# Designs tried in a protein design chat: VH-VL binders against Protein PLASTID MOVEMENT IMPAIRED 1 (PMI1). Part 15

Target 1, 154 residues: Protein PLASTID MOVEMENT IMPAIRED 1 (PMI1), of Arabidopsis thaliana (Mouse-ear cress) (q9c8e6r131to284)
Amino acid sequence: LVRIGMQKLSCLLSVEVVAAQNLPASMNGLRLGVCVRKKETKDGAVQTMPCRVSQGSADFEETLFIKCHVYYSPANGKGSPAKFEARPFLFYLFAVDAKELEFGRHVVDLSELIQESVEKMNYEGARVRQWDMNWGLSGKAKGGELALKLGFQI
Below, E stands for the ipSAE of ESMFold2; O stands for the ipSAE of OpenDDE; V2 stands for 0.75 times the mean of E and O plus 0.25 times the DockQ between their complexes.

## First folded at step 2 (VH-VL)

Design x5 (from bex_c with heavy chain T100L D102Y Y103S E104Y F105G W106E E107G G108Y A109Y I112Y; framework fv_bexmarilimab; at its last look DockQ between E and O 0.02; V2 from the best seeds 0.00; counts 0 for: pae E 16.9 > 2, placed apart)
Fold by ESMFold2, look of step 3:
Structure x5 (fold): chain C 154 residues (1-154), chain A 123 residues (1-123), chain B 108 residues (1-108)
Amino acid sequence: as target 1 above (154 residues)
Amino acid sequence: QVTLKESGPTLVKPTQTLTLTCSFSGFSLSTSGVGVGWIRQPPGKALEWLALIYWDDDKRYNPALKSRLTISKDTSKNQVVLTMTNMDPVDTATYYCARLGYSYGEGYYFDYWGQGTLVTVSS
Amino acid sequence: EIVLTQSPGTLSLSPGERATLSCRASQSVSSSYLAWYQQKPGKAPKLLIYAASSLQSGVPSRFSGSGSGTDYTLTISSLQPEDFATYYCQQYGSSPYTFGQGTKLEIK
């Protein structure tokens, strides 16, 4: 990857892990965690403390922070906007004591969140600061959902 | 309104340790991407970068002076502190603290400067 | 260490004239990470230009920067009385982040 003329943006990705909800009764008593890492490597992987499922819910209420960099080409003086290099992150729910269970994987590209924030500021004079995510789960957790709130700081 | 101000002794004897404090307002080192640096200017000479520190405690030092410099921050007090050991008359200069410019990335240029404080090193 | 050499050392011009200030690096400045500052007597430097050609907020459009590699230029298209000062370039492409020795822009 050749980054001639690109600048480096130091970012802090924030992930508020709210809850895994509407879980089948068969999951009650399991200890669950949520992992966030760069999609291409395990470097900088972060996970929640274990949270036990009770009455179909695991209420994490924990915020994770991941340091990262996003490279971009600055806006030029000819009206071309800044262009951000892709920075995908992988998110997944896991069972601490039953790692063979899979509940699905989700990808968020931080560069797209940054781009949306920049565009909102340019068009409307307002910055999007938080993205509420509610992802359907699969496998044993089918019918359930994972609720998160994403943000970034620069 | 962004402001920075340097404080500390204006007269130091050779071999002593200089400690300077940068007090700032209008921004916070709790904000991601924010940093503060120190630059000096000997009378009639060029500006010389000394050190910088970011919100996440990342630090950079001028390699020529690294063994003599320590930079630290107190985010809750909006302060950055520079310590320079073994002062010599050639270290006589105006010392500035300055905020690192905001860019999409790590920038090492300075968008707001304090007024500066002259430190004289003399017997 | 990248050494920045500014020329001329002193530039004498009248209000309304165009000023051209040169900054030359001893080796190529990575990504054109070069800034320009204005400094008046008894005052701290003031940022004018970053990334070789990006104008800092609040700086008049008569200031412009250009260049790449080893050769960089600050241009003031129509000098105002308040523009007479000393100007410094600074590279931040590699540590140590170094400054030029300055160009004094004086009236006459």
Scores: ipSAE 0.000, ipTM 0.487, lowest interface PAE 16.9, mean pLDDT 85
Fold by ESMFold2-Fast, scan of step 2:
Formats: sequence, C-alpha cells, structure tokens
Structure x5 (fold): chain C 154 residues (1-154), chain A 123 residues (1-123), chain B 108 residues (1-108)
Amino acid sequence: as target 1 above (154 residues)
Amino acid sequence: QVTLKESGPTLVKPTQTLTLTCSFSGFSLSTSGVGVGWIRQPPGKALEWLALIYWDDDKRYNPALKSRLTISKDTSKNQVVLTMTNMDPVDTATYYCARLGYSYGEGYYFDYWGQGTLVTVSS
Amino acid sequence: EIVLTQSPGTLSLSPGERATLSCRASQSVSSSYLAWYQQKPGKAPKLLIYAASSLQSGVPSRFSGSGSGTDYTLTISSLQPEDFATYYCQQYGSSPYTFGQGTKLEIK
C-alpha cells in the first residue's frame, strides 16, 4: 500500500470567498460562483451561492468548508521531522449561466500549509489564522482578480 | 534584498522601560511562513533569544524573561516592536532583530539579521 | 530547555587546515533543527547552516554541517583567513530557542 507507515490526520479546510473584483464591464450582470475541490476528484466539491456581477465586482462574502484527510509520516527519534503527503485543492471561478467560459484554475497544496503551521514553535492543534489569496483571472475576466482567505482546523 | 535595522535609545536608566523598533524591507509579514525575532548579546557573552512574532500574530517569549517582554507588529509599516520593562545593568547588550523564514521540511530559522543596536543600562 | 555545549571553547589553527567544531545538546534536538552562525567582532551573526546540514545561499562550499540527535558538527575543510571568527550553534527544534556559548576560531 502506498500509505504504509503513514498516519491519518482529520482536517477541515475553510475558504472565505471575498470577491471577484476589477472585472471588465462586459461581465456586468453575469452570475458567478466559486468552486473548491480536491484536485484528483470532482467528488465532494463545494461551491458558493451564485452572485451577480455589479459595477465590476461580485461580492460573495461566503465561507466554504471541506473535510478531508491528510496523510503523514510522524517525526522519529532519529531527528527526522513529520512529513505530510501532498493534498492539492483546485479553485476556480465559473459563470452559472455560461459554463463554457473559463476564468483560470488555481491549486493550493493543503499539506504545505499544515507543515508550515505545525512547525511553528509550540504549535498546538488550534485553528490556524487565515492566509490571504489574490489570484489574477483569465479569459473574459482578464484584468480582474479573485480574493479569498484560506484557513484550516486539525 | 532583505534588510533589517534596529532603532531605539542607546542609554537607559535602571527601572526604565526599553522600547526597540525593527524596520525591515524585502519581505512582508502579510506573507505566510515568515516572522521576526529579537536576540540579544551582552558584551563578550553568548547570544540569547528573547521573543518572536509570526505573520499570523502568534507570539513566543523566552520563559526566563516573559514577564518583562511584549512583542508586536505593524504589518503596514513593516515594523516589529519589542518592549522590555524594569531594565537593569545586567541587561546591557547589543540587541538584534532577525527574520524568521520557513523552508518546507526544514523548519523556521533566523536567516537574515539586523546590524544590532547597543543598549547600555547605567545610572 | 535544551542546553547546547560547544567544544572546544577556543580552537587555534593555521590557514589551510581543517576545522571541526562540536555542538552537543542536553536532549535530542527535534527534527535535527540546528543552525550554525559565524560572528566577527562588532558584527551581526551570519547564518551558515540550517537543518543541521543545509548550506545557506552565498556561503562557501568549504563549510559543511552534520549530525543528529544530541551530536552536531560544523566542518571547514580548508581554512581561509576570513574564517577566523566565533561560531555559534542554535537549536530551533523546541521552545525556547537556545544558543551554544560559542567556539572561537583563532589563528595559531
């Protein structure tokens, strides 16, 4: 088995979807959503409620939650640190009534955020503070950006 | 190019409070996986860690000095401030601020240091 | 807290020789998270090695680190005149961060 010798860590990923902003005038009136899923499967994907673009922005102000497991090799007495297996998540903006439109895709590896947080001095499994993310959009939304905040609880 | 520079008084009287500011450039505390710490070195002695603050406002203090220390940050000004109360002649030292950087699988370590500022405590 | 003991306190060598500096921890250093710094008189410490054996960018390849658990070593393969300085080890595997007392490398 691929995961022989690994432990399983239960994790809750939180995604605060703030806004899609600085959008071209041609996008005014479209209903947009943001989707978050594990990169390797469409099962368990979550998405925001539709939000209409007005004056160049869609202000979602909605938090999404995804439960997942992250696999890791514990720290050993020989001085090796705990090592987490990659856990990539895919993020993308979509148009509710025009699903053929593509605005770009972004990947965040949750295992890297967890490793970074766990290695802080005296870390105890409390809720981690949010990481601000701001990504440039493409296609018909070129020149705009997607703003969101990531957090997790283990 | 990462740079850090300490500022504050060079002479402090016993019982007074010391306030030091670390001003930096080339990185931001709005970025995850980074922090700033304070380390001191009395003349001719070893280095002693005092405190650190992470990008997410988590703070850590040396237990030996915790009751006397406060660390804070102003992310918009690229500054970290250390306050140390009830100064004594034994606290005479060069005070350094240093960036705490994260490398995946290699932990958090001090990779860039300020030039240091000598603080003398005398009556 | 983890106490780091460096030995020798002073090491007297000539240019071209190999220097071996020891750092011993009172308890095992988690994840081998140990760093080495060089400090010249009147200057700030400069990071040389982190995670026991990783060489910091811009540091000459004659510097190397090794070790795990409680025993760590800094090696300088062929001493240059600019290498005569004080060297400190520091652990960051557990709180509080602690430094050794230093090894002074001086010219014979």
Scores: ipSAE 0.109, ipTM 0.689, lowest interface PAE 5.9, mean pLDDT 88
Fold by OpenDDE, look of step 3:
Structure x5 (fold): chain C 154 residues (1-154), chain A 123 residues (1-123), chain B 108 residues (1-108)
Amino acid sequence: as target 1 above (154 residues)
Amino acid sequence: QVTLKESGPTLVKPTQTLTLTCSFSGFSLSTSGVGVGWIRQPPGKALEWLALIYWDDDKRYNPALKSRLTISKDTSKNQVVLTMTNMDPVDTATYYCARLGYSYGEGYYFDYWGQGTLVTVSS
Amino acid sequence: EIVLTQSPGTLSLSPGERATLSCRASQSVSSSYLAWYQQKPGKAPKLLIYAASSLQSGVPSRFSGSGSGTDYTLTISSLQPEDFATYYCQQYGSSPYTFGQGTKLEIK
């Protein structure tokens, strides 16, 4: 009902999970994974293969893909860009064998990425297709960082 | 009570393969976070880490010796086996197996060691 | 690899004196990655300190560890006769997990 009059856009979210870095030595030997899911539901959640921490880092070097839909209201003309409905995704690092541990959670709204890309394309002539993310970790992983590269295809 | 004990030949000829077995008790390699490593020490010299195996069968090797080392485990027997190929007199050393302990928020460390076994490589 | 250089090579002291042992890393190592071991002749190494400053269970309180970055120190506040041994530092931050060359603490 809320989406009446809105258009639906099919989108492929790509998440290149590069590495968890600068991890405390206390995490050495732990198997870690990265999970990406819609914020509101676990359905469709994807995660990396486990990667063991070594030398203070877990090098995942894996790309995750998530198919989803984004809803938006069409633009009314020049200067009035399309309005996208929020599509938040949740990102978090987890320990495979100690899932009770929390290392922090991060949220990225895909609609914001799309909107930014469209705006840049319209006004700058270049479409932004990739975002480098470097998030600080918390809990036992304090001092560490999770490096990702986000992209999407419409 | 955690205990580890090394067993195997104490005399090896050059070019032969050394096989050492670490038998342990007081813990299990089925326990998450647990590992067993091998460290050697030539007479009168410093310690050198060789290899490590985790509960989930993940393995680590000293890069300098990786091509010669193989580590494996038999969880049901509480044993870890190390093989080292192409032995040379320079490999003469006391070989130790040790448990890799882990404490969340504190770190990894070798908290329990076997008594060690002297392996002499000689023709 | 990370090279750990311990100093001095030999330390001659008397019971009751304070002992200070140094371990210098060729590159920065997180304090969480640094451990100290004691080894007596004919015996296996014994863990003393982990995470640079955490005392292993059962180790006397006269032992303490400190440091950060590339410089770490093991201190024995008042030497006991049983403390005369060789001490090794080790790092777990990068493979291979290297040891220092050791400091021999001998009785003066």
Scores: ipSAE 0.014, ipTM 0.599, lowest interface PAE 7.7, mean pLDDT 90
ESMFold2 (binder alone), look of step 3: mean pLDDT 92; pTM 0.942

Design x6 (from bex_c with heavy chain R99H T100R G101T D102E E104S F105G W106Y E107D G108L A109P I112Y, light chain S31D; framework fv_bexmarilimab)
Fold by ESMFold2-Fast, scan of step 2:
Structure x6 (fold): chain C 154 residues (1-154), chain A 123 residues (1-123), chain B 108 residues (1-108)
Amino acid sequence: as target 1 above (154 residues)
Amino acid sequence: QVTLKESGPTLVKPTQTLTLTCSFSGFSLSTSGVGVGWIRQPPGKALEWLALIYWDDDKRYNPALKSRLTISKDTSKNQVVLTMTNMDPVDTATYYCAHRTEYSGYDLPFDYWGQGTLVTVSS
Amino acid sequence: EIVLTQSPGTLSLSPGERATLSCRASQSVSDSYLAWYQQKPGKAPKLLIYAASSLQSGVPSRFSGSGSGTDYTLTISSLQPEDFATYYCQQYGSSPYTFGQGTKLEIK
């Protein structure tokens, strides 16, 4: 294999954590949080303030920000588009008072979102797009879902 | 030619802090995808990964030892420094620094290693 | 943490023979990111194989790797005197990166 050099794109990932909703009645009263981190390390992880489940919902309504870098090979002028190095982030719901409970884990590769939006990134710092994410939960929260809105700035 | 070399004390007393420096040539930590890590090997035992730092200052630590470890770099001096607190006799090992590369679809393990430095923890 | 178990612990063979070394993971290794290293007494490990089957530049073609998921093998065809050493496998598909306990290849 041939090693390639890449250029660096500085990004601010915004995660608007809307709610964990349609939760089973057995979840009422639990305090929940949502964690976002790089898939392969706990360093730099961010999380919401705890939110108590009431009537099947925990309404976080909190935005988390993560500074990061994404690496890419620029378009070569021969018709090959820019190619981005994978930058996976792990998202998961957790219970503050019962950390042994697992509700599922979701991975979003930021490089895929950026590649989709490259043409629209005309200026540094411009907010390009927002993605609505709704993921089904598992374990004790089966039947519920986690609602998030992702965005980024360059 | 890629070359790495570890330096630091060879004898450490229990409870002291160990500081090791990795000096390298033949590559730069300003090059995208490049990282330098630390691995140790107690006498007669298996290799154990400790920490890793990338060109963009992204740091990764072995969770079992994370509270005791700090990794940093000085790109202009071609050096990576590892600090490990509260040394114990069980930390007696040969400590290695090593190069790796991480690109999309072209991830390499540790491909070039320093000669290693034996650190003995004894009263 | 993925635990890597190597077998046999010690393998006694003569020059010219074929050596087969095994590495088993406690769970599947992502992207088959498994490496093999050779280590001689008092020396640093030397990378032989990466991504389960890719030969590192400068390593003799008698070394080959195979496997996927949880089961991996290092093969040395026609052993040479300089091949007697300890061999370690390592997974780098997920953090923390882990190593096997080693297989010692010794001369009969």
Scores: ipSAE 0.000, ipTM 0.474, lowest interface PAE 20.5, mean pLDDT 83

Design x7 (framework fv_bexmarilimab)
Fold by ESMFold2-Fast, scan of step 2:
Structure x7 (fold): chain C 154 residues (1-154), chain A 123 residues (1-123), chain B 108 residues (1-108)
Amino acid sequence: as target 1 above (154 residues)
Amino acid sequence: QVTLKESGPTLVKPTQTLTLTCSFSGFSLSTSGMGVGWIRQPPGKALEWLALIDWDDDKRYNPALKSRLTISKDTSKNQVVLTMTNMDPVDTATYYCARIYGSGSYYPEFDYWGQGTLVTVSS
Amino acid sequence: EIVLTQSPGTLSLSPGERATLSCRASQSVSSSYLAWYQQKPGKAPKLLIYGASSLQSGVPSRFSGSGSGTDYTLTISSLQPEDFATYYCQQYDSSPLTFGQGTKLEIK
């Protein structure tokens, strides 16, 4: 029903995980990882190699890739742009040796990034293909932040 | 102190709909990572997962039973409700609700359990 | 779905002995998502171990878990009278969440 009359776009989401930084001293020595998955399923989740916190920082410097499909309704002749069905991804930091610790979760809808890229092209003549993300961490990591860069290709 | 308690009918006739409520205290479903699941156990048999709902209102169902199950929450009342349609004698079981609390997973372990409520399906 | 097979079905031992309970998965499970529960007659299950080897708060140190891939073990180093119960393993790595059929630990 929601996909009747819609077309399918094959996408590769790229997540360049830069660092978890400005972490409290109590986090030093913990091994951290970053997980990315489709919001609706744990299947196909990808995660970084563990990285130990040293002097308030864990420098991952790793890029993760997830293949997915995004559904859309094509632009019509009456000036309406293409419309995309939501494709949310869940991002979170985790401690390898302390799974009870929660540092917050962040949802990014890939369809919104694609829509923004298309709208930017229409209105400014230039496409946006990379998004710098910084999210504030919570729990034991409150005051710290996770830095990453998102992109996609089709 | 984390506590959960199941409530609902203890006797259901075949083809009827079962509605169970889980009332809890000591945690909130407004907290990131928190959720509640439902598990059942027929007399003398193994545990079977039914459904779960998390803080973000994300719902997961056992595919074998998905067409019969609906899970919902009322965060302000600290309640989670499970509805199961078209009950059959084979659905006779003790029904448990249990808390989930795990980092970044929709498929967590269950750390605190309610006492369970026996639901008998017979005519 | 991942099928968990527990062995033995029934284990008869005396207090003071070591108990070793096995859980085998039909396909590989990340050790981060394997749990063990204890259930006494007429009571709800109680979480003992999560992430294959992490001991839940309040659980006696005589309980320990180990394993990876498809083979997991729960060990009780010196059985106490209150430990005679049924034990279930559970994977929470993939949907649907599944439990083993249980191992009943009974007094010899």
Scores: ipSAE 0.006, ipTM 0.528, lowest interface PAE 10.1, mean pLDDT 84

Design x8 (framework fv_bexmarilimab)
Fold by ESMFold2-Fast, scan of step 2:
Structure x8 (fold): chain C 154 residues (1-154), chain A 123 residues (1-123), chain B 108 residues (1-108)
Amino acid sequence: as target 1 above (154 residues)
Amino acid sequence: QVTLKESGPTLVKPTQTLTLTCSFSGFSLSTSGMGVGWIRQPPGKALEWLALIDWDDDKRYNPALKSRLTISKDTSKNQVVLTMTNMDPVDTATYYCAHRPGYSSGWYGFDYWGQGTLVTVSS
Amino acid sequence: EIVLTQSPGTLSLSPGERATLSCRASQSVSSSYLAWYQQKPGKAPKLLIYGASSLQSGVPSRFSGSGSGTDYTLTISSLQPEDFATYYCQQYDSSPLTFGQGTKLEIK
């Protein structure tokens, strides 16, 4: 809420939506989409094109991009590393033909991915550029997983 | 270092309300993604999840106990409070509060736990 | 609710041996939401593994987790004296969050 004295980074979050997998047979034939947005607002939400479930999977193979800002307090000279204000994003699977169905909601804090990249760079001299995520689904899709790859550019 | 500690009465009479406070340090519930949960364990029995509160005041309760539970936070004091109404001898257990990290969605694995407080319900 | 059944209830082994602990779910659970905890008498549980296979920071590499769907396993490759404790699996895929009944690992 109070960002006085903080710097900001302009970031591009990339979400490679691979597939919804291991879905129950009852899901076959449904058209699914994946939505990504800032947790605090519906403004600026992005979503995949619909993908039909066949043989227990919907293979999206689509990348979504979201522009955002992350606020931080710079590192100081006395052992105090940079501190990032949280930037949570909400991810969820939805059925285009049955919008009343809920399959769970998943949150990833972009600031934590940035922090992890900084730590990896210090150790190896290389940045973590992509995170493989597999999230469990609920409701009618229980037992299935949503597979995606997250990345960001500063 | 993340630390949590439970406080409250160690003896409660049947039908009374239990109020437990979790005091913590090393993190803030103003930090996005952070959460605090309550878990209990009757002597010699399995762990049972009770409630969870997130940095954004999102609250989740075990459906079996939801009508009896209230979880709240005081971010400025670094405290989370759990109240449980209509206590019964079967509710005798060690009550734990625990930190939930916010790294990934659906993360309810608890990485740091308080020492626990034994609450005995008897007349 | 998802019921987690751990087996065996008690496992008696000697230091240096390999321990394999099982956790079976009554319904499919995503591997992303399966955790393992260690608990010693009179102490709080300690997180060992989250997301079925991710080792918690500070936990020795002899601990590993695997599995998917309804079948999950915790393995300790070479038991140390401090590893004799009770182990619990937990799912956090659906509400309510549930724990198994525990497997007690004891010295033979």
Scores: ipSAE 0.000, ipTM 0.491, lowest interface PAE 15.1, mean pLDDT 83

Design x9 (framework fv_bexmarilimab)
Fold by ESMFold2-Fast, scan of step 2:
Structure x9 (fold): chain C 154 residues (1-154), chain A 125 residues (1-125), chain B 108 residues (1-108)
Amino acid sequence: as target 1 above (154 residues)
Amino acid sequence: QVTLKESGPTLVKPTQTLTLTCSFSGFSLSTSGMGVGWIRQPPGKALEWLALIDWDDDKRYNPALKSRLTISKDTSKNQVVLTMTNMDPVDTATYYCARTLYYDSSGYSPAFDIWGQGTLVTVSS
Amino acid sequence: EIVLTQSPGTLSLSPGERATLSCRASQSVSSSYLAWYQQKPGKAPKLLIYGASSLQSGVPSRFSGSGSGTDYTLTISSLQPEDFATYYCQQYDSSPLTFGQGTKLEIK
């Protein structure tokens, strides 16, 4: 798509992967990982170190980082606010020892997080706002949850 | 058990190019949030940042020295290489490589958590 | 771009005393991006504090950091013999990354 009149922000998406929890007993002993990538491409995908399920939980306690550009049209003097181009990211849990298993996918649009925080931030040294996320898992992990915290830095 | 170690010539003549290699273990530059920087310290002087490369192959240089510096990585060998052209006696310093880690989910600018032992490079004829 | 000025240049104290070291930035720095390092003669620097107040793992609790904006402080509550060293602050909020000129903590 054409980005005429748009500027770019260099952004870092941070994903603090806390745990996959309340997992069925059948998941016990599996090694799990969490993958984060740009929705449009598999290039630059990042993932956690494997973590084994014990007592219905895999406690990752790991933060992942992805660099990206977010494009936007600046606010004009006539009262139109800044407008950000969509920047979706895909999140999913996977099993290292059983790659055919699927536990669901979640999409988060980074541009929406940026829009929410713009009024609360000063671009020069502003701290990133944190978003606590808990997603219900599906498939063999149905009934469990993936807990993580999202943030970004400009 | 993370370690970094600098290697390269200890004596360089004026106008020559310096090449230093940082060899490391216990982490990978394919891991998100990881980076390696180069910092130097002339005898009795303060620390001066030179260059940085991270997991995403993003390269940053001190603007005061940018025209003289190149940084590159070989992820498969766990090595980062710095070259500095046109060496001068004022470039005599201990050169360190150090790992950068993005410390919390809100921060991306590097602090240096684990440092190599440093290598003294003397520029003299 | 951002100049960090440390004071005092040299601080002479005895074991058991409290040390307070200052770092002042020429421009405002987010507290999330200020670090403190300890360096002993002939050795590489060691990270003590990151994000102005977060203690690096393995660093004794007698070390603490505080501050915001342009004024930052490193405090050592009760000096041990091994604490006599040079201390550097570093900002990593703005490029280029910059270090202060150091404060030398010496035994009285």
Scores: ipSAE 0.005, ipTM 0.552, lowest interface PAE 11.7, mean pLDDT 84

